# VH-VL binders against q9vpl3: the designs that were tried, part 287

Target 1, 224 residues: q9vpl3
Amino acid sequence: RGKINIQRPKAPHYERARVVAVTQPKYPELPKAKSCFKTRAERTQQQQENPYNEIIAREVRNWLDHSRLVAFFHLSSITADDIFRVRVQLHKQNLHLKSYGSKIIEQAVKNTRYEAIVPLFHSNHCIVFSPDPEKTAALLRIVRRVPQMVLLGGIVEETMLSRNQLVAYAQMPGLHAVQAQLVQTLSQAPGHLIQQLQAHQNSFVQVLDVHAKNQMNEETPKST
Key: E = the ipSAE of ESMFold2; O = the ipSAE of OpenDDE; V2 = 0.75 times the mean of E and O plus 0.25 times the DockQ between their complexes.

## First folded at step 10 (VH-VL)

Design D77 (framework fv_anetumab; at its last look DockQ between E and O 0.31; V2 from the best seeds 0.64)
Fold by OpenDDE, look of step 10:
Structure D77 (fold): chain C 224 residues (1-224), chain A 121 residues (1-121), chain B 111 residues (1-111)
Amino acid sequence: as target 1 above (224 residues)
Amino acid sequence: QVELVQSGAEVKKPGESLKISCKGSGYSFTDYWIGWVRQAPGKGLEWMGIIWPGDSYTRYSPSFQGQVTISADKSISTAYLQWSSLKASDTAMYYCARDEGIYESYYFDYWGQGTLVTVSS
Amino acid sequence: DIALTQPASVSGSPGQSITISCTGTSSDVGGDNYVSWYQQHPGKAPKLMIYEVSNRPSGVSNRFSGSKSGNTASLTISGLQAEDEADYYCSSYTSYSTPYVFGGGTKLTVL
């Protein structure tokens, strides 16, 4: 009586194997324990559906809609204290420094005229809002103290400006100053024209005088 | 009109302390950087440092770091430059100046009349 | 150390045009249009003549002009007058740590 090798049972005949395979109880796959860790996709979806994010996004939109000056900055490694100090100085100038998450910004500007700013918010960033576009120079003076605030660009009077354009804008004299300069320039123009006209006349008179003198000298007979 | 008025000439001995002043008028004192520039006799201009009077944030030239102290009193629109211990080599004209530049543009548009500091034994 | 080099002296006759150069040792000097020029008469404070390479402040004569080519900034004074006799200093932004660098100065003599 051959010792039944319980450790390595002989494979059943192929017909029996087929019957066994068909009659094997299909145990329901243990529900894959939902890993306590929400997939990145699930987290992203939950963040998108967060009512709080919607509120903040609305706030951002409100700031954008009511601001005549918006400046975008990249923030490198900066301390909270340094940010606070700058914020205080900006606030004194009615400049409002805000920081929002990139997703919030994206949500806020989606399907709006501001959608083009989304690429600026891939890293740590802050936004400065102001109702007064004339404060651009003030803003750029204050931020000089914080090298960690790198100007990326801005929006002035609903126009998107590059970094260089925003700096150039800040350097422009105010409309009134330009008008004053124009008036001054225009007021000087007639004087210059008169001077030029007079100069030509004077030159002509001088030439005529010289000619007259030369003619008089030729008509004086050498009294031998 | 924008004006910076500096304190009068100073004659000091080595080792003495000194504080000179620069009073700004005709503009918002807290909204512009104030810089200090040294000019030794017969020499060129040397930047020493700048201050934001709004909160007294200060930046120094490496050459002057620890050698002088720049401060400001916004209540009286005055900036200060001070030495704890003067050296003969500190003999120079000192100018305060307003910086009108923005962002990476640095330039002084208005200057004080200068303060002559003479340090002699 | 970033240095700005100016000629020690320049001279010209009344009515002439003269140019003062300011050359940076680094390509970064003046990379940005951040060069300024100051005029200083003897015993007087410096006066801003040009900012951001070519801009004139209010009250500065149009005889003064600024330009930049490569690492060299230039101050041009046209129609030279006796009153233009002074020391001229260029200045440039270099870095955050050293935002002001001055040239050695140029003495302009009106002959």
Scores: ipSAE 0.837, ipTM 0.925, lowest interface PAE 0.6, mean pLDDT 87
Fold by ESMFold2, look of step 10:
Structure D77 (fold): chain C 224 residues (1-224), chain A 121 residues (1-121), chain B 111 residues (1-111)
Amino acid sequence: as target 1 above (224 residues)
Amino acid sequence: QVELVQSGAEVKKPGESLKISCKGSGYSFTDYWIGWVRQAPGKGLEWMGIIWPGDSYTRYSPSFQGQVTISADKSISTAYLQWSSLKASDTAMYYCARDEGIYESYYFDYWGQGTLVTVSS
Amino acid sequence: DIALTQPASVSGSPGQSITISCTGTSSDVGGDNYVSWYQQHPGKAPKLMIYEVSNRPSGVSNRFSGSKSGNTASLTISGLQAEDEADYYCSSYTSYSTPYVFGGGTKLTVL
């Protein structure tokens, strides 16, 4: 959403405020009896964090509810300029590149059929949302320029797809009719899909991170 | 029906500049990579570089880096290959081609008819 | 520039089956990398015949098939016809900096 850009400005004074908060002196705390009650500061912080987390989690739920295509990527180290240029090209295709903290993702998918995606967010990641599942091929053509974005899998028409299944989906002719048949066929074994994705994730992430770093080192654009 | 139409044959002298074109039609031009491939007379195919027309992001073969410029004008669905100073060794057929590959797949599904460039004194 | 190794020429009679090889290394044709094949008649642009090792584009005859074993990819043409006489090039991914490497080409002659 455009509201997200206001909440996360590119050059934020909030970044400066966070630095100041980190550098605040550590205050000694006086001994106190074990208490069931939280301190005033702890209560205020928890209340503030919970409402903010809830707002962002509702945003993620809204994206999930209105997106017929969701793609999950592991994201290795990349310059802000490179990822911004890719985000612009994706946006022109109605493909919306987002990143959220793992705690926000957990809160967003709690008590939903998508709880199984949480392990994908243990490392650095990004997500692409779109209402247009026919844009899957366009997505995968654009991300070819970014070896730092490693496809993990996705959701198409409310069905979880592995990496290979999502690529196969993108290549099918006559996208709507034939792709609906593929998604329906895969839903016959949904638990097996999640097991396969999770079983390969750690091994693939380690290999792909080395591969992405080698690709980036070999052809890394000059940073400016 | 995907079609790539290239500019006509060129006869040039060493040291002259040249810009040849490749116009795509029958598909969304900014949705696909465009590559350039050289074929010297009687020789094989040699990849020169690719461009993403949406923002003109380019990658060059190490053999051609700094020797040519690849560009695009997305408003008229046209990609370009340009030399600032031609050499006799630039005499070749030049093809543009669309890459349909996704993610880890790289292949050229549609090719232009070719542009013959002849550089001689 | 690295090139994939193809025989310079191959020949066969009409109706025969022939195979054109494309040999590389573990960093290109070998491993998990995809190979594509192109047909080029004299004076014409190349035409894609096989992509991703074994897939045929729409409109390409099922007489053409592709396979790979180890560091060698193969294009097989069954039921040879006179119009199959052309140059054939393989291509493979190698690295991000060089995603397209072509073989030297094979001239197919139909006797």
Scores: ipSAE 0.652, ipTM 0.843, lowest interface PAE 1.4, mean pLDDT 80
ESMFold2 (binder alone), look of step 10: mean pLDDT 89; pTM 0.928

Design D78 (framework fv_anetumab; at its last look DockQ between E and O 0.32; V2 from the best seeds 0.65)
Fold by ESMFold2, look of step 10:
Structure D78 (fold): chain C 224 residues (1-224), chain A 121 residues (1-121), chain B 111 residues (1-111)
Amino acid sequence: as target 1 above (224 residues)
Amino acid sequence: QVELVQSGAEVKKPGESLKISCKGSGYSFTDYWIGWVRQAPGKGLEWMGIIWPGDSYTRYSPSFQGQVTISADKSISTAYLQWSSLKASDTAMYYCARDEGIYESYYFDYWGQGTLVTVSS
Amino acid sequence: DIALTQPASVSGSPGQSITISCTGTSSDVGGDNYVSWYQQHPGKAPKLMIYEVSNRPSGVSNRFSGSKSGNTASLTISGLQAEDEADYYCSSYTSWSTPYVFGGGTKLTVL
């Protein structure tokens, strides 16, 4: 993919959502079976304008704010036992499988840069959150056992990535090093907005291409 | 650095049971799929099944389902292939291999050295 | 017994470029499915040479390249060397129940 697909990604929006205090308590996680295995009727009930919608939307905002990796999946019907086993394996890798109604997602991302993700949730879905973008490959290895989870795309370090871009990201050697270079690219020189976005796109593509080529060319060719 | 070390060659009679092993080292054993591949003498490669060592979730090739059992003991980073009743046609080289594929990609990046199983009277 | 179709043998002289084919169906090699290639020297375990159609793992010479067109994947070895003499197997995804199917293998002889 690095050799074949070098097209520039969408211009990144690296404005990090501010967390006023990282010590603010996180609400207890709901039981995974209930939050992920909600029936269609239960999801519809929660999508009504209940007093609980804003509480749940706030939970989604907290996950988005604290997660450097977010992956979106379409989810077909699956047994409770199968999804529970997958959730356990994901949780061991600090990957948190959640499902929320589309109305709650829309409410959660209202007036944020993430409003564009709302159409992804018009059908059955689930979301995986993690503070560790290095776990993208682990996520995608685990979900291989679940054909019902179809990857739609994700967010890495506040950059929206397509399905193919997220898979390519997961295969980059030295994922932490790529992440550090991405942050350094965002901190570079002031200038006109369009020029800065174009420079960041070029730098990001160059970093991904170099890492893909490094993975492809880690041999010492001949004569040593 | 990644290494898969398999148990030694086996000579068995038809009807006997057998369990062979594959020990992984140099990587996080529970983070990767492990597959088993058979190669009969002078023949090609046949996929038998894969296991996720984290919870021993397995998938078997239709050709081998019900004929073998794949298992793992994550506490010692070891995967197993076992037969309850060997046949002469089970004579083959058996490889374990790690699959590093993600999402819709399936391939084996590291292979064990193989375990030769000979079943004869 | 279903396997991907490979020629039984291929030969070439040192320095020559050769291509090994792997033919399946639209359900495996065709479409958007990935193909991998393995090299096996006599008495040794297979070694991954190409994954995801055209990617080389670390430590594999850039003389090896992969491609596919229609229902046929190809492994091309340029600048043929004596060390390339081995059996070569392709593998493709086919279905959920059979995520790996191997070709019958191709013996490469370096004259």
Scores: ipSAE 0.688, ipTM 0.858, lowest interface PAE 1.3, mean pLDDT 79
Fold by OpenDDE, look of step 10:
Order: sequence, then C-alpha cells, then structure tokens
Structure D78 (fold): chain C 224 residues (1-224), chain A 121 residues (1-121), chain B 111 residues (1-111)
Amino acid sequence: as target 1 above (224 residues)
Amino acid sequence: QVELVQSGAEVKKPGESLKISCKGSGYSFTDYWIGWVRQAPGKGLEWMGIIWPGDSYTRYSPSFQGQVTISADKSISTAYLQWSSLKASDTAMYYCARDEGIYESYYFDYWGQGTLVTVSS
Amino acid sequence: DIALTQPASVSGSPGQSITISCTGTSSDVGGDNYVSWYQQHPGKAPKLMIYEVSNRPSGVSNRFSGSKSGNTASLTISGLQAEDEADYYCSSYTSWSTPYVFGGGTKLTVL
C-alpha cells in the first residue's frame, strides 16, 4: 500500500478535478480595504460638491459682473511678501488682486459669457478687478514691480482683450481726450482746405499774369 | 503742469557724501516711476535706477548697484539720489525723470533740469 | 550686454529730411516696439520726442517721426530747422533687469 505522499498529493483525475473546481465555495473577495487615500476621482468629486467652492464661485462671478476692468496674470515663483506688497499698491488704486483655484474659476464661469477665460487658469494665476477701466494704465505701471506677474489678457467693458490689446487700451487717451483731439482736427481742416484752395487760385492767377505779360511783350512792336 | 525740479549744483571733494533731490509736482507722485540718469561731461545718457515712490521699491542698473542709493519721500513728492563716498568719476550731470510707460514700455516723458555734481580734489 | 548703436553725427540743410538710426546688437532690442527718442540741446535736459517707436508726445512737432525695421529704429526729422540742432538719443527696453538702454547719441548739425 503506497505511502500517501501528503506533501505532494497526486493530482486528482481530470473529471474529479472539474467537479472539485465547480463545487469549491466561492468566498466573496474580501472587500478591498478602501485605501485611506481617496482616489483622484473621489477627491475631484468631493471638491466639486463642496458648498464652500460654490460660495467662492459666486464671489468670483460677482467680481466679474461688477468689474469693468479684469486683468489676468500668470504667477511664476513669487513670494507671499511680494504678492502682498503689490496687492497693497494695487489696493491704493482701487484695484483688487485675487487668486482662485482653477476649479473654482471653472465652476464660476461655467455657462457664462466668461467661459472663454478658463484656459488662462491652467497654472498659478491671479486676477485683478476694478470698477474703473481708466485704471488699466495704473495697473500696468504697478505690476512692473513684479516680474513674476505675467500679463495674459483681460476684460475691459465686457470685451475680452489679449495681452497686447490690453496694453494698447491702456495707452489710449481717454474718450474725452480723443474727442477733444477730433474736434481740434476737424476745426483745423477747413483752414487747411481754404489754404489749399487759395494756393491753387493764387497759382492760377500767377500763371495768368505771366501769360498776360508774355502777350504784352509780344505785342510791343519793335520800333525799328 | 507736470514738473520735476532738482536741487542745485554741487561741488564736492572725493570721499564726501552727497544727497541730491528731485521734487515732482502737477501729478500724483506715487503713481509713477521716477528714474535717475547720469550724463558725464561730453558723454551720453546712462540709466542709474528707478523707484516707485508709493512704497520706495527700487531697481538699479548693475553698473550703479551698491554705488548709489535712490530713495523717495512721498509726503513731499521728492526723490533722492545719494552717495556715501563720492569719487572724481562721479562728476556728471544727474537727471531725474518720470516714467510714463506701462508694463514693458519704459520711457521718460518729463525730466528735471538736471543737477551738476562736480567732484574735485 | 545689449547696446544701441547710433551714428556719431548727422548733418542736413534747412528744409531737408534726415534720418537717425539706432541699431540694437540683439534682435530683441525693441522687439515689442519699445523704442524711445530724446532730444537734448546743449546745456538742457533731454526731451522725449518719440515713444514706442512712432508715437509723439503732446507738443512735439509732427516733423518728428519714428519707425522700426528689424533691429534698427529710425528717427526722421522732416523740414529740418535750425532749432533741431541737438543731440539725439535712442532708448530701448531690453529686460526687466535692464529696462533702459541708451544709444551713444547722435549730434545733428543743421548746415
């Protein structure tokens, strides 16, 4: 009677193996211990459902709706102190420097006219708000202090502007100044026109005089 | 009208300290950069530095870093340029100027009348 | 170091048009149209004549115009007058650390 090798039992006949395989109790896989670490998806979902984010998003919308000037900046490696200093200077000009998370911005501008700004917020950024579009030049003077603040663009009077357009806007004379210049230019136009008309008349008269003189000289009989 | 008025001519000896002034009027002094420009006799213009009078933030040209100090007193709308120890080579006309530029545009739209500094033994 | 090169001197007769060039050593000089021109009469402070390549400040004569091609900025003075005799300096933005670079200056003589 061959010693049953208990350490290496002979594989059962294939038919028995099949029956054993089918009759083996399937123990429910122990629920994978929920890793203490929320998946990125779970974190993202929780962030989206955060009532606090909704409040902040409303705040952002409020700023956007009440601001006639909005400027978007990329922030490179900047210290909190530098940000504070520039914030103070901006505040003195009624310019409000704010920073929000990208998700908050997305939530805030979703299904609004501002949705196009979302791509600007892929990195560290800040926003400057002002009720006064005339402060654009002041803003761009102040931000010269901080090379880490890179202008990306803005919104002026509900119009989205590129970086270059915003700079150009800041360089434009005020509406009144432009109007004044226009009036001045228009007021000078008639004078110039009159001068030009007179110049042509004078030239014509001169030509006629020369012609008349030439005719008179031809009619003077050479008194032989 | 925007005006920058500088202090009078200075005659100094090497090693002496000096502080010259530039007073701005006719505009908001704290809302514009003030720059200093040196012009040696018969030479061109050299940028020295700029200051934001609102908080006295200052930037210097590398050539002048540590050689001079630029400061401002916003209460009296005055910017300063000072030396701790003058050299004969500091003999020059010094101009203060207002920068009207925005962002990356840097230009001086109003200039002071200049301060002549003569350093001679 | 970024340098701006100007001719040492330019001359013209009254009524003529003259051009002063300002050439940067780098293509980045004035790349964003940040060139300014200053006029300086003897014993006087510089005066801004042109900013941002082609803009004239208020009070500057329309005889002064600015342009840029490549790395060369130009100041053109049309209808040259005796009063235009002065030194002219170009300036350009280069970097945040060096926002002002001046040319060597050009002496304009009116013959």
Scores: ipSAE 0.846, ipTM 0.931, lowest interface PAE 0.6, mean pLDDT 87
ESMFold2 (binder alone), look of step 10: mean pLDDT 91; pTM 0.942

Design D79 (framework fv_anetumab; at its last look DockQ between E and O 0.36; V2 from the best seeds 0.65)
Fold by ESMFold2, look of step 10:
Structure D79 (fold): chain C 224 residues (1-224), chain A 121 residues (1-121), chain B 111 residues (1-111)
Amino acid sequence: as target 1 above (224 residues)
Amino acid sequence: QVELVQSGAEVKKPGESLKISCKGSGYSFTDYWIGWVRQAPGKGLEWMGIIWPGDDYTRYSPSFQGQVTISADKSISTAYLQWSSLKASDTAMYYCARDEGIYESYYFDYWGQGTLVTVSS
Amino acid sequence: DIALTQPASVSGSPGQSITISCTGTSSDVGGDNYVSWYQQHPGKAPKLMIYEVSNRPSGVSNRFSGSKSGNTASLTISGLQAEDEADYYCSSYTSSSTPYVFGGGTKLTVL
């Protein structure tokens, strides 16, 4: 049995408020009573035209373009204070913690080699971006305090890495050139990467079940 | 070269307070976890707690929660272990150690020389 | 207090190989949890010998090797030398509230 708690809040409202102030709808909104009777297809079409989705997708593309390190995590329920303190510690290392909806991720990676990451975002998640791939170890030391953040995998120097490959990369001290060679040897063919991400997702579910059992053991005495 | 240097041995009476120190050098002090480990005379090792010096985030072993205070002063690269009221059962060697583990890996790669605390009437 | 079981003592002659066991449960040594091993000479601080089950830090002799099977981790010391006489402790992750649990220790005597 897995244990998944309350979703992390989506992107800060200040970004959406700024976008709204600059971009106005091209057409007037329908009356509320009339909109209540819209078909599912009409609601889907209206939502597809929402300019906020494309603007946020452009933000994600910008992060991907400027980040030599991207790490993907499943995120379960966590207090606002705990996640804020973690975000501050990460930011001090030039590591940027973000979260986006799966449709926005799909839009952001459309027509890129990163389309394989979309299935990772069907559940609660967060992403860490950084221009500094040498900070992978620092990232993984900091997130140890957050068992709610479960590593799924990442991208280093434009190469997709599984969870185990990213951890192995982070443990290799040394010169930048040695780390680049390691990333190349850890990478796999595109078709194998998709299959491994899906297998990693299955392993992620199994890891959550084990962590939930460990959490129950901590909260429930194991005595007979 | 990574080094952890602890404060000297202490002889105390029950009920007295004590604060012992662990100074880290040769690495970025705020980038690594620091743990405290107790070893009673002739006994094994017991983990007491860890601290992230960057923001003083601290986690205690359930056995030591409320019994000690772990803190750090990052401006002088120093971690502390503190008792408000010592007991005779606190007589032990106390080690600080740096943890280099990432993700789900937990291990101490560098250890201080230890601080012997003796509590007797 | 301790969750990991080690033999109280082991002994061997110079040049022999010995194995020290560390037995726990599926919540610590078992599953995907990592184990580390520490050497402690009398009056000295512990020294890391093995991390993540089988990895040696730089500067640790390749005579030391680690392995794990089921709920039992093993430290093997080949080609015993007099300097190997010490106490040896295993350690394992157990839970988020106790990420370090130590075994009771094993005294290795080199005859």
Scores: ipSAE 0.645, ipTM 0.839, lowest interface PAE 1.4, mean pLDDT 80
Fold by OpenDDE, look of step 10:
Structure D79 (fold): chain C 224 residues (1-224), chain A 121 residues (1-121), chain B 111 residues (1-111)
Amino acid sequence: as target 1 above (224 residues)
Amino acid sequence: QVELVQSGAEVKKPGESLKISCKGSGYSFTDYWIGWVRQAPGKGLEWMGIIWPGDDYTRYSPSFQGQVTISADKSISTAYLQWSSLKASDTAMYYCARDEGIYESYYFDYWGQGTLVTVSS
Amino acid sequence: DIALTQPASVSGSPGQSITISCTGTSSDVGGDNYVSWYQQHPGKAPKLMIYEVSNRPSGVSNRFSGSKSGNTASLTISGLQAEDEADYYCSSYTSSSTPYVFGGGTKLTVL
């Protein structure tokens, strides 16, 4: 009884081979696992069509529209813990630290007056929003604790400011203080004008008096 | 009016621990940095460190790192400077000061009256 | 080492104008606009006189002015008075591990 060579089984009879070929379960080709690596194009398209991105973009727009102070920061190798800590400090001052993807920002500001900010968001960034422009100084004091937060610029009262301009703005006396100073200056102006007008009148009267005195002295005949 | 009031003069021996205080008033204590500056007798001003009282974040001068501890109690608007073990070389006037600067601007606009620390055997 | 250099002493007569210089030895000393000046009378705490090169705090006399040229900041005191006799310290921001650097101080004598 010939040892069945299990290593090289004899080819089955041609009839059996046909039956085996027909009865072989056609296993559906496992769908080629689309490599989870979506092509850059697919990723871009998926990002554009993501309803979630639209919602976030709308949120960003809302923040921009309702904020009187917006500051843009670059983040250089900052830890999540550091961000959290500074966020808490900022929040205590009604400053809202947010981070969004560049594409979301682009979508949010497209065809808006804020479109010029898009170039600021090519790297890791965060945005601080506030309804109060007077909090600019507070913001810039707090961010000192995080050297990795680099100020890029901002928007104050719908005006885009450079880094230096924003710092300068923060250093200015509060609007109320400036207004108070202006009011004081303006209130003093009328008094000064009145004094100047009176001074001229007084000077004129003095000149006339001197002239009158001189005329009287000329009319006194030298009684020889 | 903004005011910083420091604790009184201290006379200590080498090896003793010390904690001096600086109480701020007239402003929001948690919204400004507080710094400590040392002045040895007849010498200039030396920055030691700074603290954000809002969350006790501290930064030290390299020369004072590990030599002193800066802390704050925001509930009583007080900053502290402490030594675990004093040295004779720690004899100096110590000032606390409020940092008004923003972002890259660093300057002290209000100063405490100073605390004289004398360390002698 | 980042250092600010001040003259050890300066003197002037009443009514004169004097200038105290503060020179940074490193390019890292003094961001373009972050120099401050302090006045210290004997036995007293320092007082801020000038911040950010040229800004004067409230309550500081207009006789005190600050300027900067290159790596040298200057404090000018015009109309020198006897009460101006004090030590003056400059300070500057540095981008290093030490954000605060003080000059060595200048003793002003009113002659």
Scores: ipSAE 0.840, ipTM 0.924, lowest interface PAE 0.6, mean pLDDT 87
ESMFold2 (binder alone), look of step 10: mean pLDDT 90; pTM 0.931

